# Ledger of designs, part 29: VH-VL binders against Cytochrome c oxidase assembly factor 8 (COA8)

Target 1, 167 residues: Cytochrome c oxidase assembly factor 8 (COA8), of Homo sapiens (Human) (q96il0)
Amino acid sequence: APERGAERRDTAPSGVSRFCPPRKSCHDWIGPPDKYSNLRPVHFYIPENESPLEQKLRKLRQETQEWNQQFWANQNLTFSKEKEEFIHSRLKTKGLGLRTESGQKATLNAEEMADFYKEFLSKNFQKHMYYNRDWYKRNFAITFFMGKVALERIWNKLKQKQKKRSN
Below, E stands for the ipSAE of ESMFold2; O stands for the ipSAE of OpenDDE; V2 stands for 0.75 times the mean of E and O plus 0.25 times the DockQ between their complexes.

## First folded at step 6 (VH-VL)

Design u17 (from bb8 with light chain S30D Y33W; framework fv_belrestotug; at its last look DockQ between E and O 0.01; V2 from the best seeds 0.00; counts 0 for: pae E 19.7 > 2, placed apart)
Fold by ESMFold2-Fast, scan of step 6:
Structure u17 (fold): chain C 167 residues (1-167), chain A 123 residues (1-123), chain B 108 residues (1-108)
Amino acid sequence: as target 1 above (167 residues)
Amino acid sequence: QVQLVQSGAEVKKPGASVKVSCKASGYTFTDYYMHWVRQAPGQGLEWMGVINPSGGSTSYAQKFQGRVTLTRDTSTSTVYMELSSLRSEDTAVYYCARGYSRWEGTFYYFDYWGQGTTVTVSS
Amino acid sequence: EIVLTQSPGTLSLSPGERATLSCRASQSVDESWLAWYQQKPGQAPRLLIYDASSRATGIPDRFSGSGSGTDFTLTISRLEPEDFAVYYCQQYGDSPLTFGGGTKVEIK
């Protein structure tokens, strides 16, 4: 058997990323930031005695998270691609190389980059507007089902208490 | 009884696309994620991607990104895998497999597999 | 990605013998999120073991899994004729999901 006195800390140290939930956990678990979206995913635990309403809420929350992750992954990729293209175009216009004398990627000053940010925001205005609209619609639906689940749990507790009072 | 039934063998020319189906029965189709795994002749298993049948969200292995597309039809409980720009190296048996996890959306092992669909790419 | 190395590549044994199959990970598989599959020629893989040591439904008790960290083992205590097949390990503790190269258990 392993020595119990050699037990290590129960929790992971600050700054150490964990990629999977603890084996015996019965709770939702927050993972490390996704490589593409930079958002931390919530891994929703699936209880064995889950009601149909609880399952519907969990699936709705998961679908909303997947939608949100995909939106930001795509947005981040588009931003990075267009930023790189803008920088390359400006450097070519100035007759400058794409790399510095030290081999690092050449960059533009804040004034020059302001044109890119303005154009990017303008170009993506409608996309961000639709994102916000869908975000609020999804959160409204989640809140609605959270309310239904809460009512179901209250009703079940009241029913259980009345049953326990029956001798 | 849980069953995953795949479409029949395909023979394609290089540069073509192939679309393989996987019909699920014996459980609630939207309760489990569906994965695709391939196996080249005499080789091991290679994970290709996953789809959430409930919302249609997909995730693909980097090697197949841009060439593979996973879709589903909830009314027929069927998942589809389409692979484009076929090369001779894509000759393999393609499996659909049901993912099981105690946490939704990740940490899957496969409790049920389809029978496999042989795709041969030859000129 | 986590690379899984299975050894030996081929294991030649007779019915009634004990088979020990190894699966070694390039980095620690946290919480032992590892599964084992059996594949017979012309057939799809079949789940044997999950969570490194939990036997799947309908799998005979002669199959057992063990290990943690980077070293995992599948043991078949007494080989039956139907156990001669290829065996694959799979990790699900990190993305992407990866499989080992397989071990073929063949009749001597």
Scores: ipSAE 0.511, ipTM 0.772, lowest interface PAE 1.7, mean pLDDT 86
Fold by ESMFold2, look of step 7:
Structure u17 (fold): chain C 167 residues (1-167), chain A 123 residues (1-123), chain B 108 residues (1-108)
Amino acid sequence: as target 1 above (167 residues)
Amino acid sequence: QVQLVQSGAEVKKPGASVKVSCKASGYTFTDYYMHWVRQAPGQGLEWMGVINPSGGSTSYAQKFQGRVTLTRDTSTSTVYMELSSLRSEDTAVYYCARGYSRWEGTFYYFDYWGQGTTVTVSS
Amino acid sequence: EIVLTQSPGTLSLSPGERATLSCRASQSVDESWLAWYQQKPGQAPRLLIYDASSRATGIPDRFSGSGSGTDFTLTISRLEPEDFAVYYCQQYGDSPLTFGGGTKVEIK
């Protein structure tokens, strides 16, 4: 099963606002699970006055989502393919057909399938380790830029107060 | 077991308001958005709006903006839909429907529906 | 707002026949975020398909969805007597959420 990283790490807004234009979302939208990755894509809101820093943050989040989606889509396809190959290989070794007497796909029991899961984890351990490393790097960068955007917004509010006082 | 139980049928005169309740059970009430959809007699489905039960924020279809109000009571796991300035064309069955999303999401396919509440205007 | 147009309005078929229901969107539906519902008289709608092609829990495999962009299809490979109902498509790619006008599948 893929990790649900987008839900845990993104700063997506908490929901739909009634102040949002009818045909345009004023908040990030979290879509349904992607067919291939099982991750929920975020459709990022673009504010009317998006600063260069805010744009950089948004693009970094988009790029991280694309990377994450691709990784899990590939892993899910590999898992499915290797699972079928394992089942077929074990059925052939046992001298059994690929279909039951009723024409349904033959399966292996939980104990037999445990060998597949162990083999799959072993083969993919290093790949997942690199994924975790890159995931931490990307999330650290995103968190850093979130902090910079927050400071930028505070500074802009202070400038607005100075403008009001000078009027 | 997820269950959405709506209040009983209502008969109202034009110009009045109606308030329909939808009580949720079998899941964490604040983890999922609650939508309202209506169906006029012999007609199709029409989305009215959505409420996030966690904070109470709402969004409404433009057609109903200004007439519909969605609220919730987290202590009773209940959502309320109030429709004001009723007209004969508001005669319909009103459904609450759970939007699939555990998180702060916008997933809007409806995996569970209430039984529906018939609202009749000027019967 | 995305307008969904379902066709045909009524589909008259016999049990055992294949039903093909169409849903066309006025603009592309993001990520194929489209669902199909079945509604029988006096009942609330029931989710059949989400994300254009994924079957909901407990839905028989004779129901399948396909399509992307603006064109989506619900297929019932072999109609059973219980499948004669009204079917609605619904998009959730953009606000407001919208439904198609419905296709009634009735006994010929």
Scores: ipSAE 0.000, ipTM 0.449, lowest interface PAE 19.7, mean pLDDT 79
Fold by OpenDDE, look of step 7:
Structure u17 (fold): chain C 167 residues (1-167), chain A 123 residues (1-123), chain B 108 residues (1-108)
Amino acid sequence: as target 1 above (167 residues)
Amino acid sequence: QVQLVQSGAEVKKPGASVKVSCKASGYTFTDYYMHWVRQAPGQGLEWMGVINPSGGSTSYAQKFQGRVTLTRDTSTSTVYMELSSLRSEDTAVYYCARGYSRWEGTFYYFDYWGQGTTVTVSS
Amino acid sequence: EIVLTQSPGTLSLSPGERATLSCRASQSVDESWLAWYQQKPGQAPRLLIYDASSRATGIPDRFSGSGSGTDFTLTISRLEPEDFAVYYCQQYGDSPLTFGGGTKVEIK
């Protein structure tokens, strides 16, 4: 039995964002859209005195971002590949070449492409449902930890005020 | 104390693959990016690629694209670098290096290094 | 990619002398995202300077970094015998990460 070479899923390299935040900034920054996912990454600032809870929140946000980037990068690659295959298949069925007489890439009409989009959405419907579910779960978790961090910060500020009043 | 301990020296034939390991200790393994840098004999340092803390994302230098694979095992605190289709020019010392960044996912300098793994590609 | 050119290639000095090493970038390194490393024979590189001028933990005060844009300098104010090594600059302002060709500081 020929060992089916594991198709190395070319995981789209999450490109190290070329975006450089200002050195003096203490805030998160939004980078340019990723070339594969088309999502804008957030670059998270790491404070010197990050609390364990803040660190946990940051990590959860980062993990969620990476998950999103990977999902959409893969979806975009799959979409592009299947779209191209669909176009080629339909052109071949029509007896048309991949290029027009003018040398331009042959394209299908809007009606034919509508069939592709409908089929693609139908095929990926379950995948998108799971994505949406997991997206909500992750974001709820993030929101929960954001609340915890906010409470911690309030508490720390109150403690500092009490210490200043006692001295 | 932060330590990065790499696997031993490897001798490979052209066309083969090599997999080098880097075991991390003395810090939270899942908090830092891990990079790989190589150095040919008598030459400078060359960045190969990076893997994120979760192991779910990698980025490679264009020169190594399609030949290098970085993986991460959080259970053993180990990062792996696999280089395929080896050539004589791949003879080098390979280093894992912990990446530090003030901005997560952006910029990295290397605060800790493994001891290096010598990979020799010979006929 | 950003190409880093280090000069001189070799610097021959005596213990106690000042060493000045240059690293020039082919284009501006944003926010001075430049690091310096020391490498001794048979050893891994060691971080000396990050962010062009920030000294890494445990690095002696005799090491200092300066510069911005395209021109960066590592200075060793007074060479100790253990400072004879190869020094590399590295930029992390853009992808891919790149290193300079290195400057060898050798004993005269």
Scores: ipSAE 0.233, ipTM 0.720, lowest interface PAE 1.5, mean pLDDT 89
ESMFold2 (binder alone), look of step 7: mean pLDDT 92; pTM 0.939

Design u18 (from bb8 with heavy chain Y33W; framework fv_belrestotug; at its last look DockQ between E and O 0.06; V2 from the best seeds 0.00; counts 0 for: pae E 20.3 > 2, placed apart)
Fold by ESMFold2, look of step 7:
Structure u18 (fold): chain C 167 residues (1-167), chain A 123 residues (1-123), chain B 108 residues (1-108)
Amino acid sequence: as target 1 above (167 residues)
Amino acid sequence: QVQLVQSGAEVKKPGASVKVSCKASGYTFTDYWMHWVRQAPGQGLEWMGVINPSGGSTSYAQKFQGRVTLTRDTSTSTVYMELSSLRSEDTAVYYCARGYSRWEGTFYYFDYWGQGTTVTVSS
Amino acid sequence: EIVLTQSPGTLSLSPGERATLSCRASQSVSESYLAWYQQKPGQAPRLLIYDASSRATGIPDRFSGSGSGTDFTLTISRLEPEDFAVYYCQQYGDSPLTFGGGTKVEIK
């Protein structure tokens, strides 16, 4: 799923202060698309009263984000590398140079490139199936813990109301 | 604060291999990708490749594919660059450099650099 | 791959003068993902500018970057004695990452 990175007025400088939300926020926030994976990172809010269950959920979400970012960054690099290798191999087979007379990279037409896309998908089919399996497993787990956290919060609010009335 | 400390200078014969270490401190080692860049005497900068220290995945510049190997040891927060089949043209200063953030992927600008390791290949 | 061509190769100026360094890409650099580095003899490069125009932490405001597409510029508004060095541009808009050949800023 290669897509161009999109950037507006939000530029992330180096240093610890760049990882703070733009203003003091008590919610997660979504940064601009990562330039190499094309995925938008989530910057997670860590509440002061985070329960063990809330911490488990947050760490699971953070780990899943890193896993997803790494997968797509690597796939984008592999796609680009194999695409260039395929083009060079086919140009060599046709007895053509790697550059046009203007010095631009020689390319293949859409029909010729279709073979590359088919081969790339076929070669990476198992990898993408494992990715899809793991993606579903991770997202079902995250959804399950989100539900548990929601119930925990409702229960805690109920207990607090009961204590105030009985005191 | 953030610091990248590289191993000392190396003198090698053509055909040998060299392994340069880069020890990171002052940040969570697995949160940031580590790049390697070299500079031949009197020449510009040349990107060699990158490693994600969290899982150990790598990507290399085509010129170095097959000769360079990046590895890491998370217990010591150290990245290693091994360059094999050395030639006199590999005489250069080799730098490790930290990418901006692991939250934004593999390829970015380099906010911290190691001090450099001089590798001299002399017959 | 994107080739970065820096000009001039050498820029001879006096302290207090304005330096203008150019970096031209062989194709458009996606989202202006371009950085500038300063390197002094015997030292590692130092990040000055990222994303074409954003100053890195601790970099004086006399350094500024501009440009988009294929043409990028580093400007030093008033040269200080410590600014005489070699400057490199680097793109990260496409793989592989590439650097320009450098511009040496030297005392006239």
Scores: ipSAE 0.000, ipTM 0.448, lowest interface PAE 20.3, mean pLDDT 80
Fold by OpenDDE, look of step 7:
Structure u18 (fold): chain C 167 residues (1-167), chain A 123 residues (1-123), chain B 108 residues (1-108)
Amino acid sequence: as target 1 above (167 residues)
Amino acid sequence: QVQLVQSGAEVKKPGASVKVSCKASGYTFTDYWMHWVRQAPGQGLEWMGVINPSGGSTSYAQKFQGRVTLTRDTSTSTVYMELSSLRSEDTAVYYCARGYSRWEGTFYYFDYWGQGTTVTVSS
Amino acid sequence: EIVLTQSPGTLSLSPGERATLSCRASQSVSESYLAWYQQKPGQAPRLLIYDASSRATGIPDRFSGSGSGTDFTLTISRLEPEDFAVYYCQQYGDSPLTFGGGTKVEIK
């Protein structure tokens, strides 16, 4: 039985963002676009007195961000790979080399590339539909917890005001 | 109390792979990033890589890229480090270390360490 | 990567003396994201200082960190017998995370 080579899922290393938020900041920061996903990561601030509900919201946001980063990093990698394979295949079929006589990388024309894009979109259509569905589910959950946190904060402020009036 | 308990010492031949485990207890396992740091005999500390709380994201030092794999099992609160294509230079004590940062996903210092796992690579 | 150079390599002192350890970065460490660790023989490193000057929980007051940019210092105001160990600095202002080469504090 041929040992099925473990497909090294080249999980695009989620590059540790080199962005360094100011140490004294108490806010979330947006970093530069990730080199693989091209998405800007949010660096979430952790308050000293984070409530369990705030923590849950933060975690959900973080998990959703990681999910998005991973999805797009993988999608971009797949796209790049398949695009290159398509170009090479078409050039080979034409009897053309990978480089022009001038030493430049041989490219296909816009019409030929249109076929690639159409095929790629068709092939990945279901994947994108699932992504969109899950994206909405995650964001609805986040919004729900944002509402809960907002209510908690209002309640805590009211309690503090009452305590100050009683003293 | 936070504890990180690593697997026992390993002796491997060149070209083999080693998998070291780090079992975490005393805290919420899914709240912290886990790092791996190694130390060759009589040498300093060397950062190898990090895995996020969900286990879905990893980052490795360039030196170990393609040879190291970090995995995480939430059900057992265990992190694994696998190093392949072992060389004599990979003889070291390997530490798991819990990463702490004020900013999630960025900038880590290590507040808790495992006891270390000695990996010896000998012909 | 940021290279951290620690000096001196070895520091020979007597109990009760002040120890001053230096950690120099090859480039500025963002926001003073520098940590110090103590390591005793056969043990894992222990966190002493984070954010250049913040003392970790359970660390005695005799340990203090200072510095910014490229130059950082760990000071032990009065050496205790248990303080004879190797000390490492570590930056986390940029990826990859890097450590200094260490300073050994030994008994004179």
Scores: ipSAE 0.367, ipTM 0.775, lowest interface PAE 1.0, mean pLDDT 89
Fold by ESMFold2-Fast, scan of step 6:
Structure u18 (fold): chain C 167 residues (1-167), chain A 123 residues (1-123), chain B 108 residues (1-108)
Amino acid sequence: as target 1 above (167 residues)
Amino acid sequence: QVQLVQSGAEVKKPGASVKVSCKASGYTFTDYWMHWVRQAPGQGLEWMGVINPSGGSTSYAQKFQGRVTLTRDTSTSTVYMELSSLRSEDTAVYYCARGYSRWEGTFYYFDYWGQGTTVTVSS
Amino acid sequence: EIVLTQSPGTLSLSPGERATLSCRASQSVSESYLAWYQQKPGQAPRLLIYDASSRATGIPDRFSGSGSGTDFTLTISRLEPEDFAVYYCQQYGDSPLTFGGGTKVEIK
């Protein structure tokens, strides 16, 4: 029956609209943000006549995306846990309960939270430095293979043009 | 040509873990994502999760999150499904299935299936 | 998640008859990303139809699929003895992937 409710049928549980690429689309599709990384995944289109070189580039881009997604999922999880611990610790130091007289969750002001952000960034400095190093390495490799694919496509067009002129 | 060959039947006690294998042949193992689907006796098909054999990334159905782990070994073209904390309700035939899609990582239907592995959970 | 409801649960027919199987979705299936599978006792499912109406390689032309949105149909024009099996629909237009409850086509 339609008793299921229109909102559950029309939108995702978070209120995000459902969508997918048209059936005849031959382009990459950008999905909704991942729950943990908060990054939108790119789903790479797989052409019927994909060359081995094109496939290698696609797999390299996919592997890089998976690496990137996992890094940020882990980072976001760590941030959330440490933020909660920091807030609890500071409220205890101030002799305050976890909730206000109105029953709301007790919070810290922006100046107090600045200490947490500074400490978190300092603690994770090495991790972020290695992330940036690997990110540049991966992008260099992707750019290199993009160049090789571009050259292959130019060569194929030239071969096709020559064949048409000789016929 | 394309074949997915699964490991043999298992009988487990409640609380145990089971690990089922699925060996692929007849195509390039890393070109297709591998899914796991189960079927309880007299029931329909239930999707459990998927693994990208190239990178090893996984995605699981919410119902199995925390109990299922998918892994692969590219040298043997084999995927594994491990289900922990077994209950009598986990008694089912477990299938590996090759996902086909025009886009990597999404919009899959299944063009080839393993023969199935019967897992019985009994005291 | 999209829930797929198959009807009828059981079809009792004789060889040579037409079988019409229904699959209804709780929400519109984007781009008609719907597949049909056949399963015989003790065997794995076999892909019959994908993209609602495209026959998989090796599937006889007596099998046809149709439909869009929330209503999909699998038709077997003239049942052969080997066609008596359970049939499942599956949507792949939204995550998670979901299957229908199945329709059993049995001999009368």
Scores: ipSAE 0.616, ipTM 0.828, lowest interface PAE 1.4, mean pLDDT 87
ESMFold2 (binder alone), look of step 7: mean pLDDT 92; pTM 0.936

Design u19 (from bb8 with heavy chain T30D Y32W; framework fv_belrestotug)
Fold by ESMFold2-Fast, scan of step 6:
Structure u19 (fold): chain C 167 residues (1-167), chain A 123 residues (1-123), chain B 108 residues (1-108)
Amino acid sequence: as target 1 above (167 residues)
Amino acid sequence: QVQLVQSGAEVKKPGASVKVSCKASGYTFDDWYMHWVRQAPGQGLEWMGVINPSGGSTSYAQKFQGRVTLTRDTSTSTVYMELSSLRSEDTAVYYCARGYSRWEGTFYYFDYWGQGTTVTVSS
Amino acid sequence: EIVLTQSPGTLSLSPGERATLSCRASQSVSESYLAWYQQKPGQAPRLLIYDASSRATGIPDRFSGSGSGTDFTLTISRLEPEDFAVYYCQQYGDSPLTFGGGTKVEIK
């Protein structure tokens, strides 16, 4: 036995992941940015003894995240598509090729892109206004339910303390 | 007890669409994500997509993106899988399965399965 | 996507024998998020094991799972007549969810 070392305890192999929650974690986990939205998703932990109010909050947060992810994925796709179409159109008007001598995509200077940004913003003004309104409403609802959950947890803790004190 | 009951067998021609139903009972319908998995004759299981019954949000495997549509009806506790532009390679048994995860929206394994619906695509 | 390869494709064994089923992943399965299912002819799959080694409720202790990283094993210590079925592994550590091709455990 001494020839093989003095270690009597085995430690289980410890795994670390940056792309999924650790097995023993009981907290929400933030993932890598989504390919399309560029937003980091939150993976909400589901406690075994979750109250109905806690479940309602979690589902509201999840639904808000899914809504937000979908909005920005669509917006980013639309922006990229229209930007590329605008650049190609302007380069064709100037008689220029779509690629530089270095092989990179040819682009316009900031002054030339100002027209695109102005038109894109004005074209999407109402869409962004409705997004901001809904974002505000959703966050208000989330904050409200977070407050309700906090009060429920405080009440339950006080109730449990009182029970321990009386028993 | 948890039960998932699927619609009956379908025979379709190439290019047609098929819509399979899965009726859930014995649990709170909105609390659990529902997945669809298919199995071609003599082949393994293939994940197709998932729906959150609460909000109706869906996510599909890339292979089926644009051909599959998942929907639900909360009044009947039923999920639907519609597959369009059918090919002979789509001949399979289609299962609905209830996803379990400690993390909402991802990392699912399946604790209950429907009995399966055979879809045959032939000319 | 993570590709799961199950081997052997078919195991021909007698009741009372030990069955060892392999599931190998093309990439490391994070946190050993791997499940095993049993499927009998004409029936839907049934969950046996989750998190590589945790037995599902109601599953006999003759079923055990082990492994981590890319190599996972399902062991049936002493086959009963009802254990002759097809077994599938499934990973849920990465999207999309993927399944192995299955191992058929058949009576000799």
Scores: ipSAE 0.441, ipTM 0.735, lowest interface PAE 2.3, mean pLDDT 86

Design u2 (from bb8 with heavy chain S54R; framework fv_belrestotug)
Fold by ESMFold2-Fast, scan of step 6:
Structure u2 (fold): chain C 167 residues (1-167), chain A 123 residues (1-123), chain B 108 residues (1-108)
Amino acid sequence: as target 1 above (167 residues)
Amino acid sequence: QVQLVQSGAEVKKPGASVKVSCKASGYTFTDYYMHWVRQAPGQGLEWMGVINPRGGSTSYAQKFQGRVTLTRDTSTSTVYMELSSLRSEDTAVYYCARGYSRWEGTFYYFDYWGQGTTVTVSS
Amino acid sequence: EIVLTQSPGTLSLSPGERATLSCRASQSVSESYLAWYQQKPGQAPRLLIYDASSRATGIPDRFSGSGSGTDFTLTISRLEPEDFAVYYCQQYGDSPLTFGGGTKVEIK
């Protein structure tokens, strides 16, 4: 049977991800790429004995993922819409129809499309710079909390080892 | 301890819209997905959609896409289901239900249900 | 979508008897992600069984679930008066989430 995540359909950008983690798994699970953002969602495993610090890290990672998915879903939709509008506009300027004689969608050559990509990148430069700034800030915070969680886990293991030595 | 309390019964005319609320208590509101399920008189259960209370992301059953809107207010731990362009076939009891999952972003089974809100659509 | 078919539609039994309810899926349910709910007239459904065979908190041990793939069963070993209700199966292995048509367990 096909993998559960392979045929997933999303109805909206940043929509709820639908997938089936394996029974008895205790790890984070990665789904198929979202239709709009093209990012693979991570569904974070919730341990039975999750510490307050582990919960903060999980919530931070989840919020960052939702922010990231919303950004790229919106960006990809904007890109697709503006690309189609650009193609239609240029075809009209050339006096060409939207379809070829074979019924296929009419396309522009690579040189003409380069104009669109250049304009799109220039128009979105500031937006992408703000994204990168926020992405670095969020990943710094995540890395910091990951370090804190790792330290907590090491400390707990050391405590357990000491307790064993005490008979 | 966990409770889902829904708003009262509604009577609407065809073409109107209805907005049903579901107030959650006894747990961290943003940790569980909230689903909406309806049941027409004498009929079975029909899944309508789901909302992630943390980010507000939603997913709807195809049958209701374009007519249903799920929203939430984290300050009041309340989820709302708004159904527009009502028809007589929309006469049903509407339930909110909490989705339990050991993984965030998945919906498993419904461990707690609201008491239900009867919506009657009559001319 | 996965279509769930419950049988029989109505099961007429007396207290003390064993009830066996069937839920069959049109396609294999991944990881046996199937739940059973009980609904009494005028009330919301109540979770009984999840993951095909795990009892929900507070559910008496006379309720048991079994099955995998496309064939699932809910068994009530010895019916109590409060067990006469409608029972629904629900799969959460695939989207959209779907429910069976229900089985009514009624008193003879």
Scores: ipSAE 0.022, ipTM 0.601, lowest interface PAE 5.7, mean pLDDT 84

